# VHH binders against Programmed cell death protein 10 homolog (ccm-3), part 25

Target 1, 215 residues: Programmed cell death protein 10 homolog (ccm-3), of Caenorhabditis elegans (q17958)
Amino acid sequence: MNEEGGYLGAMTYQCLYSPVMEKIKQQHRDDPRASLALNKLHTALTTCEQASPSFLYDFTKVLLDDSELSVNLQESYLRMHDTSPTNDLIVSGYEQNADYKELTKRAIELRRVLSRVPEEMSDRHAFLETIKLIASSIKKLLEAINAVYRIVPLTAQPAVEKRKREFVHYSKRFSNTLKTYFKDQNANQVSVSANQLVFQTTMIVRTINEKLRRG
Below, E stands for the ipSAE of ESMFold2; O stands for the ipSAE of OpenDDE; V2 stands for 0.75 times the mean of E and O plus 0.25 times the DockQ between their complexes.

## First folded at step 17 (VHH; framework vhh_vobarilizumab_d1)

Design r4 (from p1 with A33T; at its last look DockQ between E and O 0.76; V2 from the best seeds 0.72)
Fold by ESMFold2, look of step 17:
Structure r4 (fold): chain B 215 residues (1-215), chain A 125 residues (1-125)
Amino acid sequence: as target 1 above (215 residues)
Amino acid sequence: EVQLVESGGGLVQPGGSLRLSCAASGFTFDSYTMAWYRQAPGKGRELVAGIDSGGRTTYADSVKGRFTISRDNAKNTLYLQMNSLRPEDTAVYYCAAYGSEIDLYFEYMESPDYWGQGTLVTVSS
């Protein structure tokens, strides 16, 4: 779905391309030809990402695959959520409402426990304990979503219901991926499904914010 | 084919103890994750406790410290030791089986593979 591609593209730009561009700009700060070329490159990358929200992710993955570099971008992006700001999970203007505050709390908790997946997968016992925490966190988030559903305006209820259904769908895919992982050890698919859940969690809060604003 | 048969339910006074058993047949008990559920009057079924094939346990907050789940793989039997019983523990208790511990962790969106008949526990003066 295009929402997943947009998230991955944004993370790829912030984690990889932006720091590289800054480093090269510093190295060539006294060269007008290099400065002009770097500005053109920056514009081209931005244009490509705007036209195709997952372009930078797709390009980077092909580049790494063809260069035989073994970098797992999905795991790297998950780890970033352990320390990233969580302002995107706040329901603006309702920070003191108990139900919206609980939604924010549970969304943050799920994001944090999902970020641990890459580090925990190699230790079966530790991973099973982390999976229990993920499942508990998903349950608590669903309860918070249900509570918010009951208090949002009637016009917002269909959108919240849609996001809840998508979140449940991806939660089940994650659960199935975990069961398969213990058979085939496909760590990449576990990281992909975990990133999908992080994205769906963000979309719930974003949708609520959009529906609670007039414009 | 598969059977889960609970026993040990009954009437007890508040503060009392009761031990439930679940005899399992028709599947490889050692490989399954086992659980106890309960259904109180007017409520849906809720997970009480679970135990995976390696003996790892989980408990609902409402029973933690009072109930102990255990299994005897040689006898294909699941147990629930219920201590310090309260009136709110009154329910029909069900034995359940999962093919994967992961489905138990996700019990709120996944169903057990098998259910027992249930045994009634009543806690009343």
Scores: ipSAE 0.648, ipTM 0.800, lowest interface PAE 0.8, mean pLDDT 87
Fold by OpenDDE, look of step 17:
Structure r4 (fold): chain B 215 residues (1-215), chain A 125 residues (1-125)
Amino acid sequence: as target 1 above (215 residues)
Amino acid sequence: EVQLVESGGGLVQPGGSLRLSCAASGFTFDSYTMAWYRQAPGKGRELVAGIDSGGRTTYADSVKGRFTISRDNAKNTLYLQMNSLRPEDTAVYYCAAYGSEIDLYFEYMESPDYWGQGTLVTVSS
């Protein structure tokens, strides 16, 4: 099972920094100096993250602490999945493959519908409807994974299968967490389980992308 | 002892109608989410319809608009009204019970707590 810093760290750039980078890019679209600066910053941030896993997460934690801001990062990240960029789910060169296109589409959809959990969980009826959508989305993603499996090199199939098993595991965990929530109303555990599922969604797609790129 | 006993299956022509019943005993029926499944020859078992303890229903796309799931808690009975039947509806139909509606939503990963023995529905000219 992933540590909090692990799976949250993995989504920190995509949830917090990537959107900010895009926002600043738009604000300074007519300034070539700003464009250059943003590219340098992007390179620096990604380099740091690669050199030290969860670097940006740790950096963010310190920033929040020093700013005396109390933020529920589980809930915040979960909400941010609704509008965060999805470039991390895409590999160039395969956009025309129907199965791959379906995979990325379903991954994005699952991330988006999971982002609704914090908003919906306080209303039992609304939340149950959202859960139905989530369940459907998970099923569709699994089907998409199985379809793309055909274009994955044979040598990479074990790695994809492993990630699929983990994805299924965390899907079941999420389901169980939901059942428990309706009994104990522990919203935090739902957010944790949801973010873990988001992470597994990203990981399965990432694994496939890496194998396709290298294949 | 928990029992789910299906009835109402039989031979019907295309376009015809059937009403299946499932008599439940041995558990608190009104607190369970109930469902109908079917298994056609050579195919896997698939969810047809579900109804939770609050009366909320769900249907497979293939039967939407044609099938209606309902329940009578006073009689501990689940029903499936099947209209406009098609040859592809031919299957053994099973009654199932879930302790939670969440399990029904995730039915592709979960198993019902209880199963019936099934009733055969044959749609043929």
Scores: ipSAE 0.762, ipTM 0.880, lowest interface PAE 0.5, mean pLDDT 93
ESMFold2 (binder alone), look of step 17: mean pLDDT 82; pTM 0.835

Design r5 (from q1 with M109L; at its last look DockQ between E and O 0.91; V2 from the best seeds 0.81)
Fold by ESMFold2, look of step 17:
Structure r5 (fold): chain B 215 residues (1-215), chain A 125 residues (1-125)
Amino acid sequence: as target 1 above (215 residues)
Amino acid sequence: EVQLVESGGGLVQPGGSLRLSCAASGFTFDSYAMAWYRQAPGKGRELVAGIDSGGRTTYADSVKGRFTISRDNAKNTLYLQMNSLRPEDTAVYYCAAYGSEIDLYFEYLQSPDYWGQGTLVTVSS
């Protein structure tokens, strides 16, 4: 629960709650009191998430347990990345810098190709083509991370290197999971490892943003 | 035992062509993904081209459009046609095999299962 709530929890607000909150806000746009209440609810949800990173994930699990819905959560989160906001992948204040811009571009591209995994797995030939694209995207993101490593402040380099090592570790886990999938057809583990890789991608950009703000 | 034996290396002039062969034995060739690597003096081995069991190919940017990888499963042989050769292409070229196509796609994270002994290609006037 702790590990799954960690990586899925980190993306729950962006993928699930933020789009719903915006939709409700639009449905009540002619009611100023509803707008104020929705802003207060937004603040409460984000405050809870900051205080307890798995809160919205745990809340979602409780709701699903109480419902008659049968939802594959790993696949659902992965699919939602196709249309989710990508503001979390921008290096703030450096949007026009070639190296940081390339990092953002490659992070977005990896997230999007990983979102295709649940729908592609049933066709071996199509899935192998998608896996080739994923492998290429991971390689390009690693190159972008290396380029950024050279330009971040010296004090930030250890943190960036640590995030790169974690990303490599989860990339290897993903590739091993794919090999196992072609033997045992365990589609859930492929989605789990894909979501973990999405999380690691986000953490690289988040760490860079944090280190650049602090100097 | 598994063997990968390269041949066809040699000295060529800039702009020339050369075809490398890799004879494979000791494993089910047509189920393996195959690759050519090269190692220039003082540098690490780098992927030049790969071909999986389904015929999907990949190329390093530096050789794309000039080199063609192919395989003949009936003869258990991997080929590399090298055209428009440049001095920068001078290296020992190695044949490599992967038991899984996944490992070829993720070659930057994985080592091949098998390596050949290498064949030297020198591009000089």
Scores: ipSAE 0.732, ipTM 0.866, lowest interface PAE 0.6, mean pLDDT 89
Fold by OpenDDE, look of step 18:
Structure r5 (fold): chain B 215 residues (1-215), chain A 125 residues (1-125)
Amino acid sequence: as target 1 above (215 residues)
Amino acid sequence: EVQLVESGGGLVQPGGSLRLSCAASGFTFDSYAMAWYRQAPGKGRELVAGIDSGGRTTYADSVKGRFTISRDNAKNTLYLQMNSLRPEDTAVYYCAAYGSEIDLYFEYLQSPDYWGQGTLVTVSS
């Protein structure tokens, strides 16, 4: 598995498949058979993904290759983050806690504003405005992470701190990538860095959920 | 040699006004994003206001509506107009320069390229 298969693979179900599943669910909300079938499909897909990491990513690539469509995956994933369901960014069982709610809110906001990068980056002025929003969103998410760090069980704090450090690392990398972009106009690297940042955002919430579940 | 020299600090009463200046030399001023920071006694240094090379401004929440950052590229000078000053505004104020506006936007992750020596602002009755 290459690096791309790692972070894009981890986001494939939520980014590409979950939106379609939700759409079908809504279209057939009055059909119990459809609901059952969708649940079975969900379970099957997630089981495959757990058994073989990045299965859905690899499967998607095979489909795209067969279609002979020219698709930029990095850009496509990034754009899809705008409308993807956000259930993966919820701290389960703690939805009423103010700090966990704030974490979810800021995580969603960051993922949404990052999804605007492909559309805005061709206009320098518009892109700079979007970058300012992204920077603000990252800062607010960091503040939310710090608040959650103070309230999670002591046994969970090391894991939260580790995820925070990684998030900071990729945030800094993203900012550096932006500086480079304005020099070399390599849009693909911006999309890569943005998707990595989205992945790190998801990993924060995932880690918290895992630790709280075990505790 | 790069230099950032702050001036205009001093003692002022609450509700008063003060205008800080930062004279820049040794680099292409108009290409840099500029910022004002402050450090109160016993506290960390914090961003007060920033202005990128295009004139876009940002302010800390604590100073919004009271402080105005501006620049005169012809004079290589950065300004901070401070109105309605409060005792909590007492600090050493620093001028900072960023070679990229991106670094200014991400100032909490990035460091300025250049710092001034600072000027003391004291707000007291």
Scores: ipSAE 0.864, ipTM 0.923, lowest interface PAE 0.4, mean pLDDT 95
ESMFold2 (binder alone), look of step 17: mean pLDDT 82; pTM 0.835
OpenDDE, look of step 17: ipSAE 0.847; ipTM 0.925
ESMFold2, look of step 18: ipSAE 0.701; ipTM 0.844
ESMFold2 (binder alone), look of step 18: mean pLDDT 82; pTM 0.833

## First folded at step 18 (VHH; framework vhh_vobarilizumab_d1)

Design t1 (from p1 with M109L; at its last fold request DockQ between E and O 0.91; V2 from the best seeds 0.82)
Fold by ESMFold2, look of step 18:
Structure t1 (fold): chain B 215 residues (1-215), chain A 125 residues (1-125)
Amino acid sequence: as target 1 above (215 residues)
Amino acid sequence: EVQLVESGGGLVQPGGSLRLSCAASGFTFDSYAMAWYRQAPGKGRELVAGIDSGGRTTYADSVKGRFTISRDNAKNTLYLQMNSLRPEDTAVYYCAAYGSEIDLYFEYLESPDYWGQGTLVTVSS
């Protein structure tokens, strides 16, 4: 399976479909049939994605091809995170625990600052300020991950440690891509690396949720 | 050969002030990001302050408001003005250089390209 379809595919419902669903819910807030229909549609879309990984990504690509719209998907996914729901970053059942709450807060902050990358890359001063914020957000998220590591069940610790290592790996890739960008001006690679880092952030929280359900 | 030579360390009473200097040679100083680190006895080395090539600064929370990093590109010199010194500021202070400001911002994941030998600051009664 295509690497882009892996990390973008994992974010397709959140970035493209969920915002539309929320707008339609708002427009029809007095109609309980709309709420029921949207719940059924959500279930159908997620069932398709489970049966065929990256289905929504593939479906969207075909739709865009037929529409003849010129869309930069990497930048579009990043921008959409600014307005996308963040319930995927909550540790379910532990919303009042200070360490899990801090993890959620820092994950949301990193996602938001990464979403600013496409619009700021061409202004060196603004971009360097945003990069500084991204680096600070990554550091704070790492600290939150370490705090959570100490309180998860022992059986979950290896999985959390592995996710931390992947997050660090992709953080280093992002910083190296930035250095290369200032030499070759390849904006697409910055967006690719930023999306991969958003995906890794999501995977940390998803892994913790999965392990806590088994503990 | 790249050299970073720190000076200005010494013994000072709590509440006092010191100014550290770092004379740099062997590289294009004004294109490098610069930093001060410190290492207290028995502890790891930690970032105290950084300043990139454009003059953007960062500080550790423990020194914010008391320490000021600055640079003089004409003299190839990095400074650290330390005010309101406390016993916990006692450490060897190191000058460090980064070839990219990106690496300074990601200092917790990266290493500086160059280090000085350090200057001792002791804060005690």
Scores: ipSAE 0.736, ipTM 0.876, lowest interface PAE 0.6, mean pLDDT 89
Fold by OpenDDE, look of step 18:
Structure t1 (fold): chain B 215 residues (1-215), chain A 125 residues (1-125)
Amino acid sequence: as target 1 above (215 residues)
Amino acid sequence: EVQLVESGGGLVQPGGSLRLSCAASGFTFDSYAMAWYRQAPGKGRELVAGIDSGGRTTYADSVKGRFTISRDNAKNTLYLQMNSLRPEDTAVYYCAAYGSEIDLYFEYLESPDYWGQGTLVTVSS
């Protein structure tokens, strides 16, 4: 598995498949058979993904290759983050807690504003405005992480701190990539760095959920 | 040699106004993003206002509507107009320069390329 298969693979179901599943669910909301079938499909896909990491990513690539469509995956994933369901960014069982709610809110906001990068980056002025929003969103998410750090069980604090450090690392990489972009106009690297940041955002919430579930 | 020299600090009553200046030399001023920071006694240094090379501004929530950052590229000077001053605005105010506006936007992760020595602003009755 290459690096791309790692972070894009981890986001494939939520980014590409979950939206379609939700759409079908809504279209057939009055059909119990459809609901059951969708649940079975969900379970099957997630089981495959757990058994073989990045299965859905690899499967998607095979489909795209067969279609002979020219698709920029990095850009496509990034754009899809705008409308993807956000259930993966919820701290399960703690939806009423103010700090966990704030974490979810800021995580969603960051993922949404990052999804605007492909559309805005061709216009310097518009892109700079978007970058300011992204920077602000990252800062607010960091503040939310710090608040959650203070309330999670002591046994969970090391894991939260580790995720925070990684998030900061990829935030810095993102900012550096932006500086480079304005020099070399390599749009693909911006999309890569943005998707990595989205992945790190998801990993924060995932880690918290895992630790709280075990505690 | 790069220099940032702040001026205009002093004692002012609450509700008063003050205008800070930062004279820059030794680098291409018009290509840099500039910022004002402040540090109150016993507190950490915090961003007050920023202005990028294109004139786009940002402000801390605590000073929005009261402070205005501006720049005169012809004079290589950064300004901070401070109105409706409050005791909590008492601090040493620092001028800072960023070689990239991106670094200014991500100032909480990055450090300025250059710092001034600061000017003291005291708001007291």
Scores: ipSAE 0.861, ipTM 0.925, lowest interface PAE 0.4, mean pLDDT 95
ESMFold2 (binder alone), look of step 18: mean pLDDT 82; pTM 0.836
ESMFold2, look of step 19: ipSAE 0.726; ipTM 0.868
ESMFold2 (binder alone), look of step 19: mean pLDDT 82; pTM 0.835
OpenDDE, look of step 19: ipSAE 0.857; ipTM 0.922
ESMFold2, fold request of step 21: ipSAE 0.726, 0.703, 0.725; ipTM 0.875, 0.845, 0.866
ESMFold2 (binder alone), fold request of step 21: mean pLDDT 82, 81, 82; pTM 0.832, 0.831, 0.835
OpenDDE, fold request of step 21: ipSAE 0.859, 0.859, 0.861; ipTM 0.921, 0.922, 0.923

Design t2 (from r5 with D61E; at its last look DockQ between E and O 0.88; V2 from the best seeds 0.81)
Fold by ESMFold2, look of step 18:
Structure t2 (fold): chain B 215 residues (1-215), chain A 125 residues (1-125)
Amino acid sequence: as target 1 above (215 residues)
Amino acid sequence: EVQLVESGGGLVQPGGSLRLSCAASGFTFDSYAMAWYRQAPGKGRELVAGIDSGGRTTYAESVKGRFTISRDNAKNTLYLQMNSLRPEDTAVYYCAAYGSEIDLYFEYLQSPDYWGQGTLVTVSS
């Protein structure tokens, strides 16, 4: 599978399908047959996504390709994060723990400031301000990851460290892409690297949740 | 030959003030982002303050409100005004230059292009 289907695929349900399903359900709230059908559709979509991680991304791509619509998916996914649900960034069962709560807060903040990139890229001075905010947000998230590393079970520490290394790697790639952007004006590569960083942020929280599972 | 030359360090009582200067040569100063770093004994270098080519500043939380970074592009000089000095501020202070303000913003992941030789600031009674 292509790499775009990996990182965009991982966020397609939260960014696109969940909000769309909610809007359609509200439009048909007084129709019990439509409500039943929409609930079945919702379940089928989530089941398919869990069974095949890129399914909803692939489905969306086929739909757009057949429609011949010209949609910039990289920018669209970034913009969607401004208003998309963030419950995927919560460490379940630990919502009141100060360190996990801080991790969630900083992950949400980074996701939201990255969502501003498509709007800001054409104005150098505005974009530099946004880049400064992104860099500050990455630093704060790294500090939160370090704090969580100290309190997770010892068996979870290697996985958290691996995710931190990936996040650092993609943060460096993002900063290098920004430097190149001011030379070549390749806006798409900035959006690609920003989405990859959003994906890495999500994977940190997802990995922590997986390692902390309790019955 | 690129050169960053710090001056203004010395011994100061707690609560005192110092003003550090960094004279820059050998590169286009007004195109560079500039920073002050410090290194206390047994510690790594840490960013104290930064200023980009457009005048945007950043400060370490430990110095915010006490230190002021500024630049004079006509004189190719970077400044750090340090007020309300504490023993914890004791360190060698380094002038640093970044060819890209992006590297300054991501300083925790990047290194400056150029370093000065450092000037010692000692805060003790």
Scores: ipSAE 0.713, ipTM 0.848, lowest interface PAE 0.7, mean pLDDT 90
Fold by OpenDDE, look of step 18:
Structure t2 (fold): chain B 215 residues (1-215), chain A 125 residues (1-125)
Amino acid sequence: as target 1 above (215 residues)
Amino acid sequence: EVQLVESGGGLVQPGGSLRLSCAASGFTFDSYAMAWYRQAPGKGRELVAGIDSGGRTTYAESVKGRFTISRDNAKNTLYLQMNSLRPEDTAVYYCAAYGSEIDLYFEYLQSPDYWGQGTLVTVSS
């Protein structure tokens, strides 16, 4: 599995499949059988992902290859982050805690604003405004992470710190990629860096959930 | 040689006003994003205000409505108009330059390309 398969693979279910499943659920909300079937499908797909990391990513690529469609995956994933469900950014069992709520809020905000990157890139002025929003969002998420760091169990602090450092690293990388973009106009690298940042955002919440469940 | 030289600092009473200037030389000033930072005794350096090459401004929450950052590209000079000064505004104020506005936007992750030597502002009755 290549690097792309790593971070995109980890986001494939939530980004591409979950929105469709949610849409179907909503369309059949009055049908208990449909709900049950969708839950079974969810379980099956997640089980597959656990057994074979990036299964759905690989499966999606096969489908796209067979379709003969020319699809930019990086851009597509990035755009899909705008409407993807946000249940993966919730700290389960702590939804009423102010600090964990803030973390969720800021994580959602960052993922949403990053999803606008493909749309805004063609307009320098608009893109600069979006970049400012992204920068602000990253800063606020960092503040939220710091707050959560202070309230998580001591045993969880090292893991949270590690994720914070990684998030900072990819945030800096993203900013540098933006600088380069304004010189070379390589849009693909911006999408890559943005998706990596989205992944790191998800990993923060995921790590916290894992540590709180096991603690 | 790149130089950023701050001036205009001094002692002022609470509620007073002061205008800081930063004279820039040795680089293409109009292409750079500029910022004012301050460092109070015993505290870390913090962003006060920023202005990118397009004239877009940002301010710390603590100075919004009171401070105004501006630039004169013809004079290669950055300004900070400080009104309604408070004792908590007491600090050494530094001029900073960013070769990219992106670095200014991400100033909490990036460092300026150039720093001034600073000018002391003291607000006291």
Scores: ipSAE 0.865, ipTM 0.924, lowest interface PAE 0.4, mean pLDDT 95
ESMFold2 (binder alone), look of step 18: mean pLDDT 82; pTM 0.835

Design t3 (from r5 with L109I; at its last look DockQ between E and O 0.89; V2 from the best seeds 0.80)
Fold by OpenDDE, look of step 18:
Structure t3 (fold): chain B 215 residues (1-215), chain A 125 residues (1-125)
Amino acid sequence: as target 1 above (215 residues)
Amino acid sequence: EVQLVESGGGLVQPGGSLRLSCAASGFTFDSYAMAWYRQAPGKGRELVAGIDSGGRTTYADSVKGRFTISRDNAKNTLYLQMNSLRPEDTAVYYCAAYGSEIDLYFEYIQSPDYWGQGTLVTVSS
């Protein structure tokens, strides 16, 4: 598995399949059979993904290759983050806690504003404004992570700190990639860095959920 | 040699006003984003205000509506107009320069390229 298969693979279900599943659920909300079928499909897909990491990513690539469509995956994933369900950014069982709610809120906001990058980056002025929003969103998420760090069990703190460090690392990488973009106009690298940042955002919440579940 | 020289600091009463200046030399001033930082006794250095090369400004919440950052590219000078000063504004104020506005936007994880030596502002009755 290549690096792309790692972070894009980890986001494939939530980014590409989950929105379609939700759409179908809504269209058939009055059909119990449809609901059951969708639940079975969900279970099957997630089981495959667990058994074979990046299965859905690889499967999607095969479909795209067969279609002979020219699709920029990095850009497509990034754009899809705008409308993807956000259930993966919820701290399960702690939805009423103010700090965990704030974490979810800021994680959602960051993912949403990053999804605007492909649309805005061709206009320097518009893109700079979006970058300012992204920077602000990252800062607010860091503050939310710090608040959560203070309230999680002591046994969970090392894992939260590690994720925070990684998030900061990829945030810095993203900012540096932006500086480079304004020099070389390599849009693809911006999308790559943005998607990596989205992945790190998800990993923060995932890690917290895992630690709280085990505790 | 790159230099950032702050001036205009001093003692002022609460509710008073003060205007800080930062004279820049040794680099292409108009291409840089500029910022004011401050450090109060026993506290960490914090961003007060920033202005990018296009003139876009940002302010800390604690100074919004009271402080104004501006620049004169012809004079290679950065300004901070401080109105309605409060005792909690007492600090050493530093001028900083960023070669990229991106670094200014991400100032919490990025560092300025250049720092001034600072000027002391004391707000006291």
Scores: ipSAE 0.836, ipTM 0.911, lowest interface PAE 0.5, mean pLDDT 95
Fold by ESMFold2, look of step 18:
Structure t3 (fold): chain B 215 residues (1-215), chain A 125 residues (1-125)
Amino acid sequence: as target 1 above (215 residues)
Amino acid sequence: EVQLVESGGGLVQPGGSLRLSCAASGFTFDSYAMAWYRQAPGKGRELVAGIDSGGRTTYADSVKGRFTISRDNAKNTLYLQMNSLRPEDTAVYYCAAYGSEIDLYFEYIQSPDYWGQGTLVTVSS
């Protein structure tokens, strides 16, 4: 699987398939056999993704290549984060802890403000205001990561520090891509770097959940 | 050669005021975002205030309502009006310039292109 299949692939089910499956279930609630078929379809899709990571991403690419639809995947994934489920950003079992709760809050807020990028890139004034909000949101998330770092088990601290370094690296890449955008107008690269930053945000929370469950 | 030259630092009583100036040369001043940083003894350098090329400002929470950043593009000069000074404002104050206002917004992970040499502000009885 390529790099794009890694970071977009990690969010494909929750951004694309889960919402559609729920809509179809509701639309066919009066059909006694539809719920059984949709549950079977859900199980098949999940099983395929478990057996071959990025399967749903690759499947989506094939469908789009065969369709007459002209879809910008990078922008589409960004826009969907505004309304996508956020339970992947919860530190399970610690929902009432102030520091983990703050981490979740700041992660959701960054994802939300990054989702505005595709709609605002063409309006320079609006985009600069959104960039200021993104920069503020990244700063607040870093503060929340630092607070969590101080309370995780000592055995988890190296992994959290590694994720913080990757997040800072991709934040720098994002800021540099923005500078280049105002020169070359490469909107796709802005969306790419924004999605990579969303992925890094998710990986912080995922790593913390993994370390807390194991020790 | 790019130069940023600060002036206006000194010793002042708590509650007093100072006005810092930064004379800039060697670059197109009105295209740059500008900032004041400070470094207290034993501490790292921190952003105090920033002003982008369009005049939009930002302030550290610790100085909001007491300090005012401004720029005079005709004179290539950056200012910091510091009112209601407190002992914790004691620091070396640095003028900084950013070629891109993006870097000012991301100052906690990006560096200015140019620094001044600093001017000492001491707030003490």
Scores: ipSAE 0.712, ipTM 0.851, lowest interface PAE 0.7, mean pLDDT 89
ESMFold2 (binder alone), look of step 18: mean pLDDT 82; pTM 0.838

